# VHH binders against Uncharacterized protein F13C5.5, part 22

Target 1, 168 residues: Uncharacterized protein F13C5.5, of Caenorhabditis elegans (o76565)
Amino acid sequence: EICPMDKHAICNTGHLSCTCSVSQEDEAPVPEISCNALIARDLETGNFPVVSVEFDLNNSAEALEEFPEDAFRDKISSSLRVDEEDVIVLRTSCVGTDDTLTIQFVILKKDTNSSALPFAIEDLIDAESIATRMKAMGHLSQIANLDVDTIEYTEELVDLEFEPSNLE
Below, E stands for the ipSAE of ESMFold2; O stands for the ipSAE of ESMFold2 at other seeds; V2 stands for 0.75 times the mean of E and O plus 0.25 times the DockQ between their complexes.

## First folded at step 15 (VHH; framework vhh_5c3l_4)

Design q_2A (from e_10Q with K98A; at its last look DockQ between E and O 0.67; V2 from the best seeds 0.50)
Fold by ESMFold2 at other seeds, look of step 15:
Structure q_2A (fold): chain B 168 residues (1-168), chain A 120 residues (1-120)
Amino acid sequence: as target 1 above (168 residues)
Amino acid sequence: QVQLQESGGGLVQPGGSLRLSCAASGFTFSDYWMSWVRQAPGKGLEVVSDISSRGGKTDYADSVKGRFTISRDNAKNTLYLQMNSLKPEDTAVYYCAAYGYDSLRQFDSRGPGTQVTVSS
């Protein structure tokens, strides 16, 4: 089994990680900075332009315990000739079944005017351009030893599975 | 205004060596992946080697692996290509190029090139 939980995502300041099991509930403190705090989302819809990569996990030779985020960023970095530190993974999610994993990310521009959060759309490389270029590449049918099913531009972020609690 | 200026080309016999340099200005050199590309007579552009912005990652075309070494000095805004065991097939104009972030183009800018000729 690779990812047993629906729409499972956890993120923290400076690094984003996936766990398919819910590990933070009402009794755990929320991160000081959430994935939503990294970006200036639309206040009404929660929308933000991202690249969405969907992996097919049915053919995985070994169980996937944790998303290999560093290997993912390394592959994106090498393929697009951008630095790994500029590749920001915003969502790592399993939806519906153990069969699929969805990764949503953005890439920082080098000419950003701000080092402070949240990132605006203007701070990021155009997500539609990223998705278009990745689809044109012949070597991205597999990323980090996972089979790629789809690569698409979208504005619909996967919702965070864990809701914060203010246990005091 | 991005400016790249290659130097160090010339005529050399097979088996010889050359070191190419590229002086960069008008942009933050240490922020960008750089490459050497070449164009042989009557041929298209070929990416010879790439190097990451900090120099920690390098890649080479199969035709030059083990013979060429890319490096950079970010304090001097200079890119280098050490070319050893040169073959007649390496004869080309060599260009220094920067990868564009905003457009995701393989080359956002390149210099005027330097001629390398390998002949006896």
Scores: ipSAE 0.426, ipTM 0.736, lowest interface PAE 2.0, mean pLDDT 75
Fold by ESMFold2, look of step 15:
Structure q_2A (fold): chain B 168 residues (1-168), chain A 120 residues (1-120)
Amino acid sequence: as target 1 above (168 residues)
Amino acid sequence: QVQLQESGGGLVQPGGSLRLSCAASGFTFSDYWMSWVRQAPGKGLEVVSDISSRGGKTDYADSVKGRFTISRDNAKNTLYLQMNSLKPEDTAVYYCAAYGYDSLRQFDSRGPGTQVTVSS
């Protein structure tokens, strides 16, 4: 099952590889720097504009052990007609549940230099526009074979530090 | 300025084949997802097929799957549509279109189109 997460999660590849979820249940050292390092978050609040997708994991017909990030990236890329390498996942989180997965991501603008870290808001396609476009599409009720509950623009990143797990 | 120019349309009998071309200039062709869209007389635009910027991903409308093949040659800045087993329902003006990247527009630019007529 994807939730609860029993291990730290790494998102993205290459120089963009980063920890997008930290599990309290995993005693191993956190394997990479935080995905916070990719973005120039508000210094006071930690806020940064992202697209937030919540998946309902109940009634899933497919048993998965981890979030299918490549399939997610592929679907976002094909739906929005952007390059896969420009889709950057910042968070995967069960938000303390067994049945809900939250994914938060951004997309680089066409001409953004992906080596110029950290990304400012101006380096990214407007997250509210992304969310609005995705909501207008009738075919995104499922992404990567997972049922989509909500797609929202938000500036509030889910907490990266130690995601709670539910014992059932 | 962005310019897209379609060619290769014409009159063809049912069951026949036709190959459309689209010459692109005034932008970096290899950066954009491209599409063939069509418009039958008095109807709206229908996406026929699209292809990723580097050509590795393609998609097709259900009505043309198995009959049409989209391709691109980024060295020649050209988009193609091979249309086989043509039906009268395929009669339309066919447009080459580019998707807006940062704007996320469905079609940011399109050409003047080329007429395809499938008739006995």
Scores: ipSAE 0.457, ipTM 0.740, lowest interface PAE 1.7, mean pLDDT 86
ESMFold2 (binder alone), look of step 15: mean pLDDT 81; pTM 0.827

Design q_8F (from e_10Q with L104F; at its last look DockQ between E and O 0.68; V2 from the best seeds 0.52)
Fold by ESMFold2, look of step 15:
Structure q_8F (fold): chain B 168 residues (1-168), chain A 120 residues (1-120)
Amino acid sequence: as target 1 above (168 residues)
Amino acid sequence: QVQLQESGGGLVQPGGSLRLSCAASGFTFSDYWMSWVRQAPGKGLEVVSDISSRGGKTDYADSVKGRFTISRDNAKNTLYLQMNSLKPEDTAVYYCAKYGYDSFRQFDSRGPGTQVTVSS
């Protein structure tokens, strides 16, 4: 079961990737870098252009202990003929229902001279073009052995909230 | 400027072997997926095989699977195609091709090609 901890995602540093993790108001320190620190979001809205993939977990939920991020990046990079290390997962979220999982990602360009965080929109391959191409592909009904429900371009990132919902 | 130069083509009898090479320059070779593409007489282009930037992933056309092996040496900026058990149907011009990074699985460069002829 990978969805009991909605709204508690914090990036692990390194490898240019983000995954969900939980922070609590206790002695455990929060990592110094969050998924929000990877990208230069709109200061007012928090928006950033991403590709959003929604998975239907009804048939696959018993197979997952955690999101198979490496397999996801491998499938995306192989399908688009890009480097796996340039596929950056920004959000993993079960917002909406426990039967669905939403993954939001971007892909770094190779021709940019930028290596400094945070990444700006111009450091990334155009997300709307990626989503359009992925929808045109006939072989993405499954990614990482998960059933794909939707693939869409959006500027609306899933919100991150550090406070655990278990306190309520 | 991207430069790709194939070599190793020629005339061979059925059942024989050839090894194609492609020398790459003008770009960071290790950053890109590469491909061998062929065009048989009177036919369109066929992707023969793809290889990922680091060489860990390969794909093959059904017609060559088990007989051809794609590889790359990133230290030498060279792409290879080992072609075994050649058949007359493999007669074609073979091109080395480079995928673009944001061209969405389209080639952005290819070489002039090398002729492979399989004939008794």
Scores: ipSAE 0.472, ipTM 0.772, lowest interface PAE 1.9, mean pLDDT 77
Fold by ESMFold2 at other seeds, look of step 15:
Structure q_8F (fold): chain B 168 residues (1-168), chain A 120 residues (1-120)
Amino acid sequence: as target 1 above (168 residues)
Amino acid sequence: QVQLQESGGGLVQPGGSLRLSCAASGFTFSDYWMSWVRQAPGKGLEVVSDISSRGGKTDYADSVKGRFTISRDNAKNTLYLQMNSLKPEDTAVYYCAKYGYDSFRQFDSRGPGTQVTVSS
């Protein structure tokens, strides 16, 4: 197989794993873990903007044990001329196909209380601007020796436990 | 208010050496990637070299690799460019430049520049 990792990863809680399957047989269901404890979503919309990078694993080395997060953060930070410690990978997943890997990340602003959890939107560099710039650079067809299929901005990070305040 | 001030330029013979300095103030110097850029007579700006905020990563234009060395001293808020084996084509105004954090690989500040002239 292309990816020998078994465990589905929904959120980056400090440990990342890659899986080529997001579903398992009913006899052994994989528990889903929400990102809600890591992020402070917009109270009015429930949104949390992130940059989403989708990798095509068909052309990758077969023995991908873990996502190479350090190489990913190094490439992103060097390409954008930011510090790699400010590049926060929030989630990895193999959603949609057996041969894809999706990485969702944000970049923290300088001179904010950026080390505190949960991550607040006001402490983040604008994700749409990051995605737009990355697409315009044109030299990010591979990151960490993995083939990039898409780079996009999205406001809907996986929400298993999100319950925004709504007017009754 | 970001302030960048270059020094150390001058007239030098081919094969000679110069060391450029850039004094930085008005921002946390150690938080930002820095660059030397140059503009030769009648030409556009060329990025000569980049250095990461803590100095762990450097990049060089092909035309200067092996001859120029970028460095920084974050305790002195100073960026340096050691220029060895200088050639006439290195003649330019050299600028110290600061990358913007929200500008994504674009400069948000540069100094007034220092002239380097390499001639027989």
Scores: ipSAE 0.452, ipTM 0.765, lowest interface PAE 2.0, mean pLDDT 75
ESMFold2 (binder alone), look of step 15: mean pLDDT 88; pTM 0.895

Design q_iGY (at its last look DockQ between E and O 0.89; V2 from the best seeds 0.63)
Fold by ESMFold2 at other seeds, look of step 15:
Structure q_iGY (fold): chain B 168 residues (1-168), chain A 122 residues (1-122)
Amino acid sequence: as target 1 above (168 residues)
Amino acid sequence: QVQLQESGGGLVQPGGSLRLSCAASGFTFSDYWMSWVRQAPGKGLEVVSDISSRGGKTDYADSVKGRFTISRDNAKNTLYLQMNSLKPEDTAVYYCAKYGYDSLRQGYFDSRGPGTQVTVSS
């Protein structure tokens, strides 16, 4: 299995730190709250607009033990000319595959108070605009030494693989 | 209202140096990536160099790497471009530009100054 996560993954830092992947069911609570708590998802569907990046892991030189989030955030922020701290990762997922990693993220607007949780769509840079700009760039075929397969706007958040009782 | 004002352009001989300055007002300067952009006679716009909001990251066009240095002083709301080893090909109007942030559907830059002429000739 190439998937770069074991039990669960924690994304972001500080008061925005949250569980962005749960790779196995665990009867003990995970140590951080779900990244669902950061965003005001649609009450009936759970949908929220995000940028979704899919990586093809077939050509990885080394087995990954952990998603290289810092390098990902650095590349996204520098490419879009935004601050790293405004890039918020909501999901890391190996959605039922051995060779595909999906990362879903949003970017805070500059005037957003990062302590005013949960973030509404209006607090975030338009995800479709982010995806459109990223697809127009020729230098994003690799991020953090991982081959990028797709970059898309979507409203469908990848489900957390296991739904621990202390999340959501 | 965002205001950007370049200065420091002029006539200089090949191999010479110039330092451009850009005074910024009407926005929180330290929140934004900034850029120097140039337009040579009869040519399109070229991004010369970018600098991150706090100055920790810089990027340069290949044509100026090793010769130009971008910097900023956030206490003075001022962007700089140190231009060394100038060539006739560097002759252009140089613009100070501010990247947009909250609406990426606009172009890369949401504001620029009126520009300053740099002419490199014998």
Scores: ipSAE 0.556, ipTM 0.804, lowest interface PAE 1.4, mean pLDDT 84
Fold by ESMFold2, look of step 15:
Structure q_iGY (fold): chain B 168 residues (1-168), chain A 122 residues (1-122)
Amino acid sequence: as target 1 above (168 residues)
Amino acid sequence: QVQLQESGGGLVQPGGSLRLSCAASGFTFSDYWMSWVRQAPGKGLEVVSDISSRGGKTDYADSVKGRFTISRDNAKNTLYLQMNSLKPEDTAVYYCAKYGYDSLRQGYFDSRGPGTQVTVSS
């Protein structure tokens, strides 16, 4: 079991943090914000333009117990010379496989009000430009000590199993 | 209007030191990664060093690691490059450059200053 997160998606850990599909213990629980609530998805399909990074876990030097989101965000932000807090991880998924990890993210424009949710496409750096830039870099064959298989622009978000609501 | 102005260049002997400064105005300096870029005679541009918007992350070309130190003072809107153990191959025009942010379709930098000449000669 290389990827223990086949049923969960983890959002960012900063001020835009939310907890997707995690168990909540009913002892003064912190309200959750779904990663789907961060973005203005297409009303019918749930589509939204993102950068999708696929990792090959077959050659991982160690078993992956949890996605190293901070290291991922650090590498993306430093490589693209953007601020780490503007990198928003929307999906972390092993759905359909336990030897491949898919990470989907967006990056806020500098002038985006990070409190004005949900973000529209216009609030974000063009995802195709991000993917194109990342593919042109010669040093992104590994991110956060994980082997990168693909980096692609896509509009097809990985589905979440459960979307928690903190206002019910 | 973004303005970047380098200073501190000059003629120095091998093994010597210089400190470059870049005064920035016309933008929120603390929001952007900044860079020192150099162009040696007959050569293309080389990124010498980068520094994150808050100053907590730095990167250096292999040719200058251990000899050069990038820093910034966000209260003074100033970028610095401390250059020690200078070699003749460090001779170049040094530019202060600002990374673009909202569009990655243009090159990495959206602005640079006029540059300051550094000449390392015996």
Scores: ipSAE 0.528, ipTM 0.791, lowest interface PAE 1.5, mean pLDDT 78
ESMFold2 (binder alone), look of step 15: mean pLDDT 86; pTM 0.882

Design q_iY (at its last look DockQ between E and O 0.82; V2 from the best seeds 0.70)
Fold by ESMFold2 at other seeds, look of step 15:
Structure q_iY (fold): chain B 168 residues (1-168), chain A 121 residues (1-121)
Amino acid sequence: as target 1 above (168 residues)
Amino acid sequence: QVQLQESGGGLVQPGGSLRLSCAASGFTFSDYWMSWVRQAPGKGLEVVSDISSRGGKTDYADSVKGRFTISRDNAKNTLYLQMNSLKPEDTAVYYCAKYGYDSLRQYFDSRGPGTQVTVSS
């Protein structure tokens, strides 16, 4: 399988570990934090401005078993001259196709009003400016050894199939 | 208010060395990537070198790789550029610049007044 995440989206946000579907630590499970709780989405539509990167997996030199999020954040942060810790991956999804991986992310500002969760749009670097800058860069045709198909600004988050809940 | 002040420019012979400094104030220096940018006579701006907020990552224009070294001292809020093996083509005004973090529509949100480097016999 080219993308083993076909049925689920997993979100790891550096120091803000969460799941977009389900995962648990080995021993003492903690309340699962939905990646939907990281951002102050529009209450009616679920919309939130993000940068969406689609990867073409057909020509991948190596099988993809797990999204290399750290390598992705490293490349994004270095290319855009921001800190890696401020790059927040909100969605990692193969849902819908066997040959496409979609990554949706935002970048925190340094000078935010609070830095408290959930992140508001004003806490984040303007997503359209991120996408525009990335499209202009000639060296982002491959990120984390994956071939980039598209980079675009969007407000349409990939839908979560299952939102984790706090278990008794 | 962001303040960036370059120093250390001057006239040097080809093959010589200079060390540029940039004193920074009015912002949390250690939070931002910083850059040296130059403008040669009759040319546009060229990014010479970048350094990450903590100093762990650097990048250089091809024309200066192996000759120039960027560094920073976050305790002194100072950015440096060590320039060795200088060539006449390095003649330019050198600017200290701060990367923006609110919007990426522009590369830099601040730069200093610059320091002149002239390489000639």
Scores: ipSAE 0.665, ipTM 0.868, lowest interface PAE 1.0, mean pLDDT 78
Fold by ESMFold2, look of step 15:
Structure q_iY (fold): chain B 168 residues (1-168), chain A 121 residues (1-121)
Amino acid sequence: as target 1 above (168 residues)
Amino acid sequence: QVQLQESGGGLVQPGGSLRLSCAASGFTFSDYWMSWVRQAPGKGLEVVSDISSRGGKTDYADSVKGRFTISRDNAKNTLYLQMNSLKPEDTAVYYCAKYGYDSLRQYFDSRGPGTQVTVSS
């Protein structure tokens, strides 16, 4: 009834793990590092421009055990003609819905030094242009064997109810 | 300053072969997907083939599959297109093009001046 993939939000670097938002802190593993630390969010609004992909899980053959991030990044990078290592997944969430998985991601520009965290908007490819190009392609109705419902530009990130960086 | 310079075009008979080259400079060639794009007389641009930054992935228009081969040499900053079994329909100006990375509003941020390929009896 809730996110089946161990309730994780997974960051792109492979060295960072995040968790899905859950109702209670003790229902999910503590993430290794907060995905909020990867990006320089707007101080007044908390907004950050991203591409949001919603998957319809109703036709999935079996319960999704883990989000197939490598297959997702591979399909996104191949379709957009960018490098896989520049695709950064910031949010993986199915909290609040039982049939939808939401993935929010950005793509780094070339010559961005990824060791200079957090990423600023200027370090990233314009997210609206990414979403527009993805919608125009027509061959992204399925990514990583998951059915795509919507692809949208947004500045509103999915909330993480448990954020270890807030435990001070 | 990005520079792309095509060479290897010419006049050939149907069934013939040509090898196009594109010399690249002014950017880190190995960071970008590259493309061969063509424009036939009176028609718009058509993507002929794409190749990933490291060369591990390629894609082709249906009209050229099995006849054309894209490749790259990142040590020499050079993109290639081997064209075999040429048909009159392949007559076009062929451009070497670089995919953009600042915005995806357009596919390509740079292309060369092109090289003419003419296939006729």
Scores: ipSAE 0.656, ipTM 0.858, lowest interface PAE 1.0, mean pLDDT 78
ESMFold2 (binder alone), look of step 15: mean pLDDT 89; pTM 0.911

Design t_27Q (from q_59T with K57Q; at its last look DockQ between E and O 0.81; V2 from the best seeds 0.66)
Fold by ESMFold2 at other seeds, look of step 15:
Structure t_27Q (fold): chain B 168 residues (1-168), chain A 120 residues (1-120)
Amino acid sequence: as target 1 above (168 residues)
Amino acid sequence: QVQLQESGGGLVQPGGSLRLSCAASGFTFSDYWMSWVRQAPGKGLEVVSDISSRGGQTTYADSVKGRFTISRDNAKNTLYLQMNSLKPEDTAVYYCAKYGYDSLRQFDSRGPGTQVTVSS
């Protein structure tokens, strides 16, 4: 209701839709790139260190159609003095509650030799340091016009129940 | 080795203008946010203005908004500060500073500074 259900979870790098309560609308999805393919996850647990931001939607506009990813990346990058292109949103999720939105992201380091996909932990700025710094700054009570409830380091990625892609 | 060298400071009357420059070398200038910071006599450091790596975003301290303009030329590896309507309280050593990338909004390098003196 707050987080509209999409026909597909779409990931063609940097643009994710909310994935809560997805339904299977397509029997034969096209072979895909998924946001899981962007990162070198732990093969046994699926874990990867990320910054997790939880938004409280309870007092916000009731009709959140889609996560405003560009505004989020702009706020994160400007707050931390990094480039927006290096802020990679891996998960956008309403699963677990209809009053909250969870965003999980990482930030690439600068590397003149260019990192290849999938990103490994060493390609990324330390997520625990990012979360600690964001909490200390004191001006991130709202990001992209959404009220921030928590900012935490975690290694537990939100699961994507269905991961289609927009590959041609 | 990161090198930052400021120039363009000097003595100016209140209401006057100066343009500061900072020549940068030893790093990929276009990858980093840059800053002008200043230190007035007997006071701590104040960030006066920041600019994003490509110049698309800028911030200013309240004390300089509308009077100072930060800019950069990534082809020349040079940071600028246009200072208009100068006041005696703008008297300070002005430093060019480089944000670290992994340091998350903290400086990792600073030049030796250039003196700006605003007095009658």
Scores: ipSAE 0.628, ipTM 0.845, lowest interface PAE 1.1, mean pLDDT 77
Fold by ESMFold2, look of step 15:
Structure t_27Q (fold): chain B 168 residues (1-168), chain A 120 residues (1-120)
Amino acid sequence: as target 1 above (168 residues)
Amino acid sequence: QVQLQESGGGLVQPGGSLRLSCAASGFTFSDYWMSWVRQAPGKGLEVVSDISSRGGQTTYADSVKGRFTISRDNAKNTLYLQMNSLKPEDTAVYYCAKYGYDSLRQFDSRGPGTQVTVSS
């Protein structure tokens, strides 16, 4: 139940331990716990339904050194009228100076009587409904001062480019 | 059954103040975003203010920002709206409303409303 990255916001639901994607293995400290341990992926395909947000970084005022996960979760939760702690970021495909960034997340239901890991699809608000609602809102063209290019439902998780595991 | 009951409406002079209350029961009040919504005569519904489940985030319609304050007391299951510097344009029926969680920013319940009339 330890999060080895002090600034990583994925530990937002109490004692969860996690590791998300890292863009460059040799440029970042090695995380000890994998975000893959948070979700019950399909046994055959590895798929899991998520909301995928793609940011266009080409017009950002400054180079992005670190994804502002707290501000992201704040905006998502306030926009959908859910609790910030229930917004779980599973994938951050790229951080730093790249011209695009993809964030994949899910939202926990209130009606579950368990926060047991791994989360099953049934523990989560329907991701397709979330993506559809977010696209219809019109005020999400910018999240955490980053320009949003797309918001889509997908079952294909971005591959973790570096994935240590402590839950073997 | 979700129950929401507003109180505190009435007749007030321009520039005056009122405090609306909403007593909530039949659900875990502290789990949900809550709202005050109003309907002026002959007009549609307007979301006046929203507050997060723990009270840490609030939003206000531009027409009331700086004059109205939403708050909640989760120990008493009560939602409040402090309305200062009231104007005739604030005349409306005010409703207490509850957001659903899985409804993604849609109300799933509202009370019967309380009338606020601002007139000299």
Scores: ipSAE 0.598, ipTM 0.832, lowest interface PAE 1.2, mean pLDDT 78
ESMFold2 (binder alone), look of step 15: mean pLDDT 89; pTM 0.904

Design t_9K (from q_59T with R105K; at its last look DockQ between E and O 0.66; V2 from the best seeds 0.57)
Fold by ESMFold2 at other seeds, look of step 15:
Structure t_9K (fold): chain B 168 residues (1-168), chain A 120 residues (1-120)
Amino acid sequence: as target 1 above (168 residues)
Amino acid sequence: QVQLQESGGGLVQPGGSLRLSCAASGFTFSDYWMSWVRQAPGKGLEVVSDISSRGGKTTYADSVKGRFTISRDNAKNTLYLQMNSLKPEDTAVYYCAKYGYDSLKQFDSRGPGTQVTVSS
C-alpha cells in the first residue's frame, strides 16, 4: 500500500534529497533534512507556491509499497517538455487516509543553480502556469499508473505529519 | 539570438526519401526539446515529431509514424528528420522548432523552413 505510509519517505536525489513525508507510525529517526529546507517559505505563513496533485487510490495501488516517484517525474517532465532533474518533489502525503495520496512539487527554471539553496519563488517556473497547463492537456487523468483526482495550484504545503492536528 | 536553419528539402518522387537537417545556434541546444513542424499548402501548422533534450524520448504524428525518424546530435547542435516512403500528402514547408522552458510555451522559436515537394 502506498497509503497509509508506514515509513518516512525521502524524495529527490543527491544534494536535493530530503524528507518529504514523516510517518507517525515509524519510530525510526527521520533520515534526511526536511524538504522545507529546499525552499524559501514565507516568513509569516510558511506558504510556498506549489503544484498539488491528488490521487484517488484503488485496490491495485494497495500493492505498491511507496510512491513511484521516478514514474511520476518522467510523466511530468515529458508532458511539460522539461528535464526530469528539474522536477522537485516536496511532499508525498496520505493526509491520514489510505485512499488518497497528495504529491506537491515545483519545477526549476532552466538556468537555476540547483546548488543555490534555498530556492526562492523566482528560481522556479510559475506554479499556477504549471497547474493550468497540466489541466489543459486532458491526458493527465492518470500519472504513474495512479488515478488523478485533482491538479491544483496552491500556496499551502501539506504538513509532514499524516494526521490532522489534535486541536480539533 | 536563437538561430535555426533547415536544409535538405527538395523535389522527390512518391516512395522516395529525404533527410532534413537543422543547424542550431544561440542557445544551449542540449537543454531543450525540439520539434519538426510542417505546413502543407493552404493548411495550418502540424506537429510532425518531437524529441527530448537528450534524445531518449520521441513522438510522431500518426500520419508519419513508421516512415519518419527524428534524431539529434547534441555534439553538432543539429536536429534531423529522416523521411522515408514519401507521399504527395507530405508536401509541405518543414520547420525546425524549439520548445520554450520557463514559460512552458509550446514553441518559442522556429526556422525559416525548407520546402519538401513529393510529386511525379
Scores: ipSAE 0.510, ipTM 0.772, lowest interface PAE 1.5, mean pLDDT 86
Fold by ESMFold2, look of step 15:
Structure t_9K (fold): chain B 168 residues (1-168), chain A 120 residues (1-120)
Amino acid sequence: as target 1 above (168 residues)
Amino acid sequence: QVQLQESGGGLVQPGGSLRLSCAASGFTFSDYWMSWVRQAPGKGLEVVSDISSRGGKTTYADSVKGRFTISRDNAKNTLYLQMNSLKPEDTAVYYCAKYGYDSLKQFDSRGPGTQVTVSS
């Protein structure tokens, strides 16, 4: 029901844990926010440019109880030569057939204030460039011991199944 | 202006050791992954080793694994390469290189290099 990473982060829940994170916890954030509030998405469509990674769970060597976000962020950051704390996971979707896990993320530019929410597109490394670079890499067929099916640029965020009110 | 200056190269016999240093200025050194790359005579560039911005992650080319050690001192803005068990095929100009952040694993700067010659 609630992301274990931070009292300020709300994500959809399934058999695989999803996570949201505020990139830095030294700020006084709003009392209740959702992962939608981390980014300045298009209010008409809900769109925002992200990298979308789909994992094929049918051939998993291990049963997953929680999404290994730290291992994911570690692999992404080391592969692209950026810092782990700048890899922001916005969506973890395990709802549906249980054979596919979708992770959507962005990466902050180094000079972005990681505590200044919401992030605009110009605060982030170009998502299409990230996806293109990751697809060209020969070592990302498995991330965090999960088999990668696809890596794509998209502006279509997976909907959160439960969004708490952002009243304050 | 980003400045990278290598030092510590020289002539050494096979089996010997050298320690290369790279002094960095003109950027926040601790924000970036750094690399040693080398160019042997008549050859292209080879990435020898990478190190993460805080030093906790390293990678090595297969040709140097177990013999070379990359390290950094972020308080002194200095990158190091300890080279042990040197072989004649390690003869090259060694460059200190800086990854860009938005460049997604591409170098945006390198120094003028330091010559390492391994010969009897």
Scores: ipSAE 0.578, ipTM 0.819, lowest interface PAE 1.4, mean pLDDT 78
ESMFold2 (binder alone), look of step 15: mean pLDDT 89; pTM 0.905

